# VHH binders against q9xw16, part 160

Target 1, 132 residues: q9xw16
Amino acid sequence: MSGWNAYIDTMTAAAPSIKRCAIVGAADGSVWARTEADNVFKASEEELKTFVALFNDVTQVPAKGADIEGVHYVVPRTEESLIFGKKENTGFFAVKTKSAVLIAVYEGPNEVAAQVRKAVESMQTYLNNAGY

## First folded at step 15 (VHH)

Design ma10 (framework vhh_7pa5_2)
Fold by ESMFold2-Fast, scan of step 15:
Structure ma10 (fold): chain B 132 residues (1-132), chain A 120 residues (1-120)
Amino acid sequence: as target 1 above (132 residues)
Amino acid sequence: QVQLVESGGGMVQPGGSLRLSCAASGFTFDSYAMSWVRRAPGKGPEWVSTISWSGSYTSYADSVKGRFTISRDNAKNTLYLQMNSLKPEDTALYYCARDIYEGSYPLDYWGQGTQVTVSS
C-alpha cells in the first residue's frame, strides 16, 4: 500500500501492543492516517487540534493532563517532543516531528509501554529524516 | 546526497493542464519505484501516483485516475506527472519521492516541492 496508512501498518507491525494509533498534522491536528475497523482511532477534529497545541509548551501538560478519544489521561511528566500518559491499564505515547504528531494508544504493563515507545520514536526518526 | 528537485508547477484555471518534472540524483534511479505526493495547506500529505522502477506498473489515487499520468525517463533520471482536467481541489505543493515499498516503507526522500494553484 502507498500513502500514510502504510506508515500506520509498519508501526503496528513493529509493536503489536498498539491498540490504536494515528498520524496527524502538527499545525492543526488534521488526520493523515489512523487505524480503522476494530481498532479505529476515535478522536474528534476539535480534540486533535487541542492535543497538538500541547506541544507548544509541553511543560504545562503534567498539571492539566491530556485528552485522547474522549479519555482523560494523567501525564506524569513530559520529555522534549514527547507526551505520554496513563489511565488504569491504558496509556499513550505521542511524539512530534517537523510536520506531524504520532499518537499511539496501548493497553498493558510497563514492558508493553517500552516496546510501544520504541516503535513510536523509531517512526519519529524516520519521518524527520523524510522531511516530515 | 540523495536529491530530488521538482519543477513545472504554476497557476492554471480549472480544466487546464500542467506537466511536473522531478530531477533525481545521488542514487540508482533505475532501481527504485517513484511516487508523487501532494500537500494542500492545513492538510496532511495525499499519495497521488506511483510508477515501478522499470515503468511497467503504475497506480493512481482515485481522486486523479483518468486525469493524471505518471511516467519516467531512466536515461535522464527524471520522473514526470502529466496533469489534465485540473480542478481547484488539485491545488497543493507536489513532491516526488523515492519509493522503497518492496521492503519496508512506501516513501523515502522527499524534495522541496513545486506549487500548483488551480483558480479562476
Scores: ipSAE 0.000, ipTM 0.119, lowest interface PAE 17.4, mean pLDDT 82

Design ma100 (framework vhh_7pa5_2)
Fold by ESMFold2-Fast, scan of step 15:
Structure ma100 (fold): chain B 132 residues (1-132), chain A 119 residues (1-119)
Amino acid sequence: as target 1 above (132 residues)
Amino acid sequence: QVQLVESGGGMVQPGGSLRLSCAASGFTFDDYAMSWVRRAPGKGPEWVSTISWSGSYTSYADSVKGRFTISRDNAKNTLYLQMNSLKPEDTALYYCARDIYEGEPFDPWGQGTQVTVSS
C-alpha cells in the first residue's frame, strides 16, 4: 500500500478528534492517502481540485467560504499556507506544503480543535523537511 | 486551572512603542495557538493577532499589520506582543487568549493590561 497511509495513521493517532483526513496533491487535488472504513474521507476529485486551487489566492476565501465533502464551511480568516473553517460543532484545518495539501475534518469544541491544528501543522513541518 | 496574566501596558504618545507579555499556567502552553484580543472603551472585543503552537505561523488584523509583532517563548510559557508606531485607535485593554481566532466569542481569563495612546 502507499507509504502515505502511515501519515494518515500518525495524524489520527495524534488527534483522536479528527473524524476524517486526507493528503492530496497541491497541483491537482489528487488523493495520495485518506482515512478509510468508518471514517472514509468522501470528497470528489472535482471538489478537491477546486479546494486546492483556493491556496492560489487565500485572501478571497473568507468572503466565499470553502466546501469539503459537500459541506460548506465559514472561513473566518486565512494564512499563506493555512485555511481553516467552522460549521457549528465541526471544522477543518487545511495546510499546504510544497507538493501537498493536508486536510483534517474534526468534530468538537475549540479545545479539541487546538490538538487537531497541532497535529496538522506538525505533519506539514515534517513533509516540508522531507521535501514535499 | 487556566491562568493568563497580561502585563506591559501603559501610557504612551502616538508613535511610541510598548511590549506586552502574557504569562500562562495551568495548561500545556505549547499545545495551543495563542492570541491577543483587545477591547476599546465601550466596544466589543477585536481580535489582534494569533501565533501557532510552534510559532511557525502568525496572523494579524489589518489594523495592526506592519506595526505589531506577535511571538512566543515556549520554554518560559510566555506570549509577547511588540507594538510599534502606536496610534490613538490602539487604546484598549489587551488580553491574551488560548485558541481564539477572528470573529470568535471571547471571555477573558486574565485581568488584561491597559494600553493608552494619548493624542
Scores: ipSAE 0.005, ipTM 0.179, lowest interface PAE 12.5, mean pLDDT 82

Design ma101 (framework vhh_7pa5_2)
Fold by ESMFold2-Fast, scan of step 15:
Structure ma101 (fold): chain B 132 residues (1-132), chain A 120 residues (1-120)
Amino acid sequence: as target 1 above (132 residues)
Amino acid sequence: QVQLVESGGGMVQPGGSLRLSCAASGFTFDDYAMSWVRRAPGKGPEWVSTISWSGSYTSYADSVKGRFTISRDNAKNTLYLQMNSLKPEDTALYYCARDVFESWGGFDYWGQGTQVTVSS
């Protein structure tokens, strides 16, 4: 966790419509960093462990959806290293790197979704290039 | 006004190749992920491939992995799909789509489509 909050700050600065986000371990869902205080990312360790396991077979996710912060999201489709979902005005993007999963929860319309996806993918590229 | 215009479709023999292009206008192209989606006769739409805003990440449906390559030229506002080792099962109308969440499968704008026919 120590020092990883700088990457959270970078993502939220790049996409101000991100309401909450976290960087967690890909193997176990352990929290490396997350938004805090008024924007605290409120997923339990057990929920995160379940969530990161979805990346073991993303093709099954659209049939079941995904749960983040106790909210069930419809997942319309998945990509190899990307799960995204929506529930009403709220959505998320989650991407997997070699060692981490980045999760960003946002609120807003399509233009906001595009901005959030861009920010999350930029951080995914950075972490992969850094060996994470 | 957002416009997506596909081209490059045609008829080809099994094992052949085609390159599709999509000319985008009316929005900041390099702010969006872009996708190719196809619809075969009598079937629903099938997602084929997505490329991130920068081109750094690509994803493919299992049915086309290893045969198709998606790419983009942000300076020209153009999306491409290189299709190699074409099979009769690839026969479909191919659509360029802007990748967001608000419509079917996460796409908000679609082109008119370009027809690809693979036959003996």
Scores: ipSAE 0.011, ipTM 0.391, lowest interface PAE 8.9, mean pLDDT 85

Design ma102 (framework vhh_7pa5_2)
Fold by ESMFold2-Fast, scan of step 15:
Parts: structure tokens; C-alpha cells; sequence
Structure ma102 (fold): chain B 132 residues (1-132), chain A 118 residues (1-118)
């Protein structure tokens, strides 16, 4: 059974440095799919609801940062449908589609970050073209 | 035409301190997060620290945490790095960058050399 988990598998195959990721509803942060077991994405329902609401005005995010899995990230800047952040050796990329928000947490240097961003943006394009 | 000009580097003994400055021009400085990145001899670039556009949030590499402090003065369009308890391993060319994630390592200056030796 591949459902929404197939998209998680596709992203992690494209960027193996993704440590944890999830696809959540843009309206409420409800989890549609996430990495599990040793790679379980641990954000609470309340935290995800708060996080997806950041996309309502991304220009405010660099001033305050963003919280994912109880970790506070510095957000250097945002784009219309992209929030990304860094905390020591950990970072994330989050992109919004019509109906979903994709969140990928990774560990590593700038070269790893670039590959993760490409994987997340490729999936964003695919889902938007599919009507999601 | 983004221009970043680093200064404040020099030679210092282990345990010493230096303060680096980066003068920014060609963009609205207070709209962007700023970072310090260093390149040690024979090594690739290493991200050191980032500060948010307002100065309210900062982040540091594990190798410098507790010793370095990043700050900014938006009225002067200037970024700073206060480096305390310097170690030989901190010897590198230091660059300031507007966005370390966009296209990977991005910098627009010549850098400022920091040498820590006994």
C-alpha cells in the first residue's frame, strides 16, 4: 500500500540525507504521511497547526524563527511558498502546495541542504501539477 | 550588485580574541538574514553562524558555540562576529554571506584572514 507514503519514499530516495519528513494538510497541519520507526517525525498536532499557519504571512517568519519537533530554528529568509531554517548541524525545508505542506528535516552541510531543497521543490511541483 | 566587505582579521595567539566586521551595500540589509562562513587551508567552506534580519535569533556551528557571538547593526548596515577563546583550528579566511542556502555557499567578498598561532 503506497498511498501518500509513496511520496515520502520518493523524497527520501531522491535525497538520502533527509532524516525525517512529513506531508501535512495546509489548512490544519493534519498528518497525511510521515517517516516512521527510527526516523519518526515527532511534531505534535498543535505544533504542526502553528507551523502551517506561518505560510499565511511568510514575511514575519525570519523575525521569530520556526519550531519543528520541539526544536527552534533560525529562519534566515522566506520565499512565497518556502520556509527553511538552520539549528546547528540540523536544518529543514518546508514548501506549500495548493492543499499540503511538505516538511523535510536533514543533517549536514550546505551541499546536503541544496540536495534536500531540490527534492522538496521537485515534489512540490509534482503535487501542484496533480492538483494537490 | 550585492557587495560585502569583510575586515578585522589578523594574527592572534591561542586564547585571544578578534572582532570581525562586514560592511554591506547593494541591498536592503535589514530585510535579510546574514551568515559567517569560513574556509580553512586545504578544506572546504564551513558555516559558522547565522543571525535573523531583526537580530532576535542566532544560530552557531557546534565547533564555535559558546566562544563566538554574531551580531548586527542595521542602522550601519554592518554584521559582526566576536571571536573569543580562539584556537589554532579557527585559522581560516572568513566570509560574510547573505544566504548560505541559496545555491549552497554564497559570498560576495574577498574575506578576512584569521590566523591563530603560538
Amino acid sequence: as target 1 above (132 residues)
Amino acid sequence: QVQLVESGGGMVQPGGSLRLSCAASGFTFDDYAMSWVRRAPGKGPEWVSTISWSGSYTSYADSVKGRFTISRDNAKNTLYLQMNSLKPEDTALYYCAKDIYEGGFDYWGQGTQVTVSS
Scores: ipSAE 0.000, ipTM 0.149, lowest interface PAE 14.5, mean pLDDT 82

Design ma104 (framework vhh_6fv0_2)
Fold by ESMFold2-Fast, scan of step 15:
Structure ma104 (fold): chain B 132 residues (1-132), chain A 120 residues (1-120)
Amino acid sequence: as target 1 above (132 residues)
Amino acid sequence: QVQLQESGGGLVQPGGSLRLSCAASGFTFDDYAMYWVRQAPEKGLEWVSTISWSGSYTYYKDSVKGRFTVSRDNAKNTLYLQMNSLKPEDAAQYYCARDIYEGSYPLDYRGQGTQVTVSS
């Protein structure tokens, strides 16, 4: 078995504008895998626990935004099992699977953002089909 | 049905150039980022390049940066890879892909690929 790091590598290959990303447990925000070293994903365990709880009712998120790595993002809207945020030229996409939440932080304009979204949503589909 | 047809491979000397093409059909080409991936003998699939839906943003594997250029012609539904200063290490079967997941890992590509050989 390849560890969860293989899925991180696949997402960053599909959308190289991803600066940092992680796969965390949907129930508690525990980190299963994340980018490391020069691209270390820095969110604390408390922050991730709070963040994954947002998926309990995504419709409430646009009113208050979301925090990732100590950065507050404006969430313009949500979709089922998808939260995304923007702050200037940076942003994130987060998707929930059966057991996991995938979070990708990127930099770039809307076209780059769309590539990141596609990469994250494709991985979401793969993991759901794999039973995660 | 999604169809991708690669062409333009061949035999070149080290330092030579080739231009690969990928003809796409069966989907709205300008809605998708496109990818070039290669597989060398006795190696796994290796990502080479990504191009955004408009062609405005391009990304490359470090070892090909400065030598390869990806581009696209959305009016013709065609993806290109210009390969300059080819090295023996670049010899591989080259594939274009619309999606490296398709709800799965690894890469889901539809073409047979095009063979690039670098020798003297």
Scores: ipSAE 0.006, ipTM 0.249, lowest interface PAE 11.8, mean pLDDT 82

Design ma105 (framework vhh_6fv0_2)
Fold by ESMFold2-Fast, scan of step 15:
Structure ma105 (fold): chain B 132 residues (1-132), chain A 120 residues (1-120)
Amino acid sequence: as target 1 above (132 residues)
Amino acid sequence: QVQLQESGGGLVQPGGSLRLSCAASGFTFDDYAMSWVRQAPEKGLEWVSTISWSGSYTSYKDSVKGRFTVSRDNAKNTLYLQMNSLKPEDAAQYYCARDIYEGSYPLDYRGQGTQVTVSS
């Protein structure tokens, strides 16, 4: 049993517009917890390994975009520990902590994106302060 | 009704400083990340800086890093941009915006913006 599942539940409760999310290892992209069933986060091991490596130099990401669940997202800009992307009505926020990367995929307008960003950033801050 | 009102622009010499302010109303200010965007004559809108809802995380366009500092006062619903070591290339109309997640376009800039002119 992973305690990390509780953090998935906390994020989705805080931002109900999150369609799928995961917490993965920052070093290798290994899945610690993810949404399941009708909201299953579908990214492959190889895709996640490639994705977390983007945090080694976020400044290169806007030129190439990012792939999550086989979907290519345009990345308009990056921040020190945050990558976000857009494709049509869907988007994602990914944030890096000391040991983890949190990924949340959502659908909706930019007001929904703001709620999702707040939820993942709140969790990022909590985990960093807890030493994770 | 979302309303954003910028102020603090003006004329400075290269190397000078200005502090921009943005007064926000019509929404819960501390629920949103806020951004500064600018538009120079003959150019499109470009993103300059973002600050998270809590103020804990900031981000900057590469060309302004080390020179500009974004901050916010959630109790006053106000966003700030401290601009130091201003260059001629920084001359533009500056707008504040509520989130920017659709390409480079701001979501909710309102008002007339504030003009920054850098000349010798």
Scores: ipSAE 0.362, ipTM 0.692, lowest interface PAE 2.7, mean pLDDT 86

Design ma106 (framework vhh_3k1k_2)
Fold by ESMFold2-Fast, scan of step 15:
Structure ma106 (fold): chain B 132 residues (1-132), chain A 120 residues (1-120)
Amino acid sequence: as target 1 above (132 residues)
Amino acid sequence: QVQLVESGGALVQPGGSLRLSCAASGFTFDDYAMSWYRQAPGKEREWVATISWSGSYTSYEDSVKGRFTISRDDARNTVYLQMNSLKPEDTAVYYCARDIYEGSYPLDYWGQGTQVTVSS
């Protein structure tokens, strides 16, 4: 069974403001683990394939935004391995590791966003150091 | 009270170098990404560079890539912008900002700015 669910649990414990999250393959957007049941991460396989391809050229993303779970987000800027977006009171952070993309969706003000970003970047560092 | 104080601006010749500093106080510095912006006379403020809260990730506006380097010293609550191969087009007031990723401009807390002039 997939041990990747433990990483989902670790992120949501570190940042309870994460509403939904997933770990997907960087090459194809295949789901390795995601939140389930009442907080299920709902993105389709087609949407995730499109989303992870954004990391091939992050400089184009601010002009067009990004879609996650059927919601279109404004992307103000990107970093080489980070895409983030905002729509009203919701937002997301997505970070790329060697083999994976971590996506976390949250709801709340800027202080909540900062907490969520810290959690996903901490996990990104951990996974990169672990060879993922 | 959140406070950002920029320093290091000067008059330099084309091809010269400068290092700008931004001293931060009034918040937990290592929990926030930090950015540099600039504003030339008669133009809007333009994003220049960002460094993540961890320091592991940096990003740059296309025209400054390879010439400018952003870095941070969390023990000193300071962000730096090392500017090399300066061009007249880099002439602007440079601003430090606490970068809260809210999806829209303006960002939280601009400093007073520091003037960089590149001229022969």
Scores: ipSAE 0.000, ipTM 0.222, lowest interface PAE 12.8, mean pLDDT 82

Design ma107 (framework vhh_3k1k_2)
Fold by ESMFold2-Fast, scan of step 15:
Structure ma107 (fold): chain B 132 residues (1-132), chain A 120 residues (1-120)
Amino acid sequence: as target 1 above (132 residues)
Amino acid sequence: QVQLVESGGALVQPGGSLRLSCAASGFTFDDYAMGWYRQAPGKEREWVAGISWSGSYTSYEDSVKGRFTISRDDARNTVYLQMNSLKPEDTAVYYCARDIYEGSYPLDYWGQGTQVTVSS
């Protein structure tokens, strides 16, 4: 909510290839902050609740994929605190902290994806160190 | 220009150990995950191990877990693969690759490889 938009701004400044992103509650998928206007992150609260629950058992995700903003992504693999998805020229990185899940949607080639992952994981480290 | 140069491959006895090195240049090394891949004679290239851009996360193919350790030295732009308890089945050319995460998702940048042969 209040002040959380500063973290969105920090991530998008670090990786301009992020098209849309959000910070949501890890327990329930409630939106704390998201990109707005022409870059509005459009996932519903029901979709986000389903998405954050994927972190309870990431081993099932590669077989089923993941849905964000009504788009079904192929998930090539997961780590305990990371889900990465691809669909054609679009992809996402989602990372879990103690209290939050950060989701960044990008467009572009794999080199762009590397920058986006770095920005998201840098913010994950920052928020974990801040107690979130 | 992106370059990856592998070294450290050798002929070793079963049960032996080797440390492979990959020297990277032409890109900002600490912006990328790095991975090790291998290709045995007559087989497809397979992913072996990966390490995140920060070094905080590592991942391994099931057959090498507990035997191989991946690490990185960002001051030297180098990624390493420590290989212990080597088996004849580990015989392959080993390649390093620039990745977008510590899994099997390599970018279009491969080294020339280094040959590891495990035999009596």
Scores: ipSAE 0.016, ipTM 0.416, lowest interface PAE 7.6, mean pLDDT 85

Design ma108 (framework vhh_4orz_3)
Fold by ESMFold2-Fast, scan of step 15:
Structure ma108 (fold): chain B 132 residues (1-132), chain A 119 residues (1-119)
Amino acid sequence: as target 1 above (132 residues)
Amino acid sequence: EVQLVESGGGLVQAGGSLRLFCAASGFTFDDYAMAWLRQAPGKRREWVATISWSSYTSYADSVKDRFTISRDNAKNTVSLQMNSLKPEDTAIYFCARDIYEGSYPLDYWGQGTQVTVSS
């Protein structure tokens, strides 16, 4: 495929435990690409605008948590360009690049969390190196 | 079993440097982020620095520009280089594996290594 959907395909191929994911604009949360059909990433643009604004000060996020796809996640801690959370048997990793935020939602045991994080951070590195 | 063993602590004068080491075993080291935390007498544990599996680093404001976290995946070690040490850096320093379960960000901790900075 051409366009940003190719990057979605790369991430999901690297970590099949990713249930849904998206690449959104860091400034406004506009969707550049997302998983679709049976795996559609269901966040609204209003929710994504709120979510990407969390990267303006990640140190405040653990006290408040984060909302993705209408689900409130506990965010145990953050790193400078990484927000991750958990709720029951679901979780997410979100990373910021120069121009984008990558969000991956997964489901399953914690043993797969590291694989999902690896896929998301690998794509973060690739996009940063490409100037995004 | 997962094991984390810290070393490198000691007594140092203000303005000096120390390098801490954490030897990890019992898990696939390359797949996890690793963190350093510290606890001063009578205070809560505080986060100091994290290095991701891909070597992205993050630091607490109190240590930024003075401390450097690094990892050696061939040796299953994470290190913390501490420069320009201050008396307020006096604490027991802990290595931790960073994978969350439920509400908790860290699942395994070492026993710690004591750092004492004299004025």
Scores: ipSAE 0.000, ipTM 0.226, lowest interface PAE 13.1, mean pLDDT 82

Design ma109 (framework vhh_gocatamig_d2)
Fold by ESMFold2-Fast, scan of step 15:
Structure ma109 (fold): chain B 132 residues (1-132), chain A 119 residues (1-119)
Amino acid sequence: as target 1 above (132 residues)
Amino acid sequence: EVQLVESGGGLVQPGGSLTLSCAASGFTFDDYALAWYRQAPGKKRELVATISWSSYTSYMDSVKGRFTISRDNAKNSVYLQMNSLRAEDTAVYYCARDIYEGSYPLDYWGQGTLVTVSS
């Protein structure tokens, strides 16, 4: 976990509506960095392993939804490297890079969801360009 | 280009029912999730119900068990069946195409449809 917390800090500074987020290994769901203390990202290693495996075939996800932190989300549609979901006034964006999956859980009106998506996609681009 | 046209609102007594309809055009309807939002006077717009392309549904807690969202892909339409209406359901109702497409403000069209629950 050498310096990965700096990327968590960058994302949360860019989109203050992010309540919790994490960077995890794409192969196994191992946590590289996550929000801590009162904003701790609470997903178990078992749940994260299951979640990252969804990227092996994203076309199946809208029919079933996705579970993050024990919360079941509706997934309206997916893209090649993007899963996003909504439940009430809570939502998430998850993006896959070569080696990582970035997950951001947010709460707020739909206008702030765009900020969260932009922050997550900007970090996805950065990590892919850095070889991660 | 993309259009969503709401209809079916009106004045209804507490405990009554209404069905809202949304007619869509200008996009491949079957490929997108659709949602119903509402906005009461002086309040922020809130998400009421969502339906995925595979008809997986989600509802806000206060309408769960009373409202049902559905879609008819052959008619390019989405519906909101509202039962056991309460005064707090009074709002302008909007239908929206997938709010997570990365294009904000919300991708919705038309003026909405007013639902007033009053005795």
Scores: ipSAE 0.000, ipTM 0.129, lowest interface PAE 15.7, mean pLDDT 81

Design ma11 (framework vhh_7pa5_2)
Fold by ESMFold2-Fast, scan of step 15:
Structure ma11 (fold): chain B 132 residues (1-132), chain A 120 residues (1-120)
Amino acid sequence: as target 1 above (132 residues)
Amino acid sequence: QVQLVESGGGMVQPGGSLRLSCAASGFTFSDYAMSWVRRAPGKGPEWVSTISWSGSYTSYADSVKGRFTISRDNAKNTLYLQMNSLKPEDTALYYCARDIYEGSYPLDYWGQGTQVTVSS
């Protein structure tokens, strides 16, 4: 969807180290927008449905980790509306809004992680304020 | 160089309150999520609370939820932790940290800590 793709573009412009990202429905994991072509976000709809359900009880997530694009990430801790994970030099941040979950996959050092978190939180705030 | 300086700790009775402060310098404070982490005597570190770069999102460990409030003043480069209804189990050294997402607690630029002791 072209409309929602503008938000993907905004996030990747704010944090160029985001390799792949998506905006999905919080209720069902349906894809609203994602990076495409050489940066295609490859998670299946079944995987995304499982992933967004993690936000129903984030306290259980560190014990089992999280799967994104067929990659299993260690989740060191969770915050109320945020799940983040690490696997070697890669990581992700996922944040929940009223109606959406934003997922950003990045690669690089911890300084990159801080910038990616800022970008997803900025979008989370914007969407919540817009009623999403 | 990056510096984090905690203050505001002390001795209080159960049910008392304390407000911790963390003065940050040497980096762009408003670009980072900030966290409070504590270490009780003889125990490992425990994540307590995180606040997002903007202050719009906060998160708390279950053990402190409803009793502690994290806040920040980006104009003053200062992080705060308001601690109410303190319990003996809250006795620990409290550290301010930039949240760099390493393990269950942040590891980047921990300050010297400020001691909180809750006893009769």
Scores: ipSAE 0.196, ipTM 0.593, lowest interface PAE 4.6, mean pLDDT 86

Design ma110 (framework vhh_8ghr_2)
Fold by ESMFold2-Fast, scan of step 15:
Structure ma110 (fold): chain B 132 residues (1-132), chain A 121 residues (1-121)
Amino acid sequence: as target 1 above (132 residues)
Amino acid sequence: EVQLVESGGGLVQPGGSLRLSCAASGFTFSDDYAIGWVRRAPGKGEELVATISWSGSYTSYADSVKGRFTISADISKNTAYLQMNSLRVEDTAVYYCARDIYEGSYPLDYWGQGTLVTVSS
């Protein structure tokens, strides 16, 4: 799981407004890599298992929102492999690949959100092309 | 050109109600976007309080307003509404209507001018 830390580093370098992020297994929410120390991604195994299951039917998510790190986010809409949410000055983008889900939590206005989304979607493309 | 025009703000006492409206022009409501209500209170950041999705008529709310606010839309009139009940002093803010579309990297692309809601005795 330690080899996956390089992908975390790549995403945070591309979008410095990412406060915390993780790469988890799409089937079970198991953590492959996450930000640590002062930027530790704090979601529990139970929360992540629930979160990745949302990708089984993303059309239901806007009605109930999503929980990450114990914070409830309003989800305005979804795409087939993308869930994103907002809460005040914070937000997240989560994308699904063949075998992984990437989650990035950020802080800042909508202009900052655009940079975070681009970084997450670029990594999604890279991992899909790499067979993950 | 795309415009979102809010109306319905004003002064109301705690426990009162207001209905905000958001009239859209320059585009028609379709399946590829949502309409959201975002507020900014004095000394606080932006908060997305409610959204409605045209694709599935799905709605969502911030925890701070659940059970008190209701978002709705009249697609034939190209207008969205925010019904605000049981208003609290903490709901005092400028309320913006915003369009949310998936066209690359920017989730909220057009904002209205804002309408002031003041909750005070």
Scores: ipSAE 0.000, ipTM 0.136, lowest interface PAE 14.6, mean pLDDT 79

Design ma111 (framework vhh_8ghr_2)
Fold by ESMFold2-Fast, scan of step 15:
Structure ma111 (fold): chain B 132 residues (1-132), chain A 121 residues (1-121)
Amino acid sequence: as target 1 above (132 residues)
Amino acid sequence: EVQLVESGGGLVQPGGSLRLSCAASGFTFSDDYAIGWVRRAPGKGEELVARISWSGSYTSYADSVKGRFTISADISKNTAYLQMNSLRVEDTAVYYCARDIYEGSYPLDYWGQGTLVTVSS
């Protein structure tokens, strides 16, 4: 497979605990690629536009949390170009590149979170180096 | 019950080194937690000197300690460390380990009891 779907496949292969993920435009939240079928990433473009705007000031996000796929996540803290959240036994990591935001939703305890974060950060580094 | 216990403080000569340890219980170090070192000198306010999260994937330091202090974590031991090199008299303070330090967000969630570091000749 070619195009942006290949990067979705790379991330899910690197971290099997990723249940759903997407690559979206940083400027507008437009979907470039996402998991499909039984693992479809269900966020609307309206929700994604709101979500990517959070990267304009990540320091405000922990006070309010973040919504992905209609689910409200507690955001314990943020870092430069990183927002992550928890909801019961699920969570997400979102990282911003020059042109894109990578979002991965996972299921499992904190032990799997580090693997998921590493997978999205590796892709973030690759895309930044590629000029995206 | 969340608990953070500091150790490693003491008296040291200027130019010397100390390593502080912060042992955590009641939670596991993970991607979801930040651990910071905050110091307070007598008669002065609190200063966040170093922060670590994500098992060491992200660290930050106050300008006053950059290049001299290094923060690290050992997930298997559930312990964070602050390696302090090239110590100066002005580094004299009580050092606290704290959880849930957010950039641009305060207060901190849980604090240890503090450990005294005295730098004098």
Scores: ipSAE 0.000, ipTM 0.096, lowest interface PAE 19.0, mean pLDDT 79

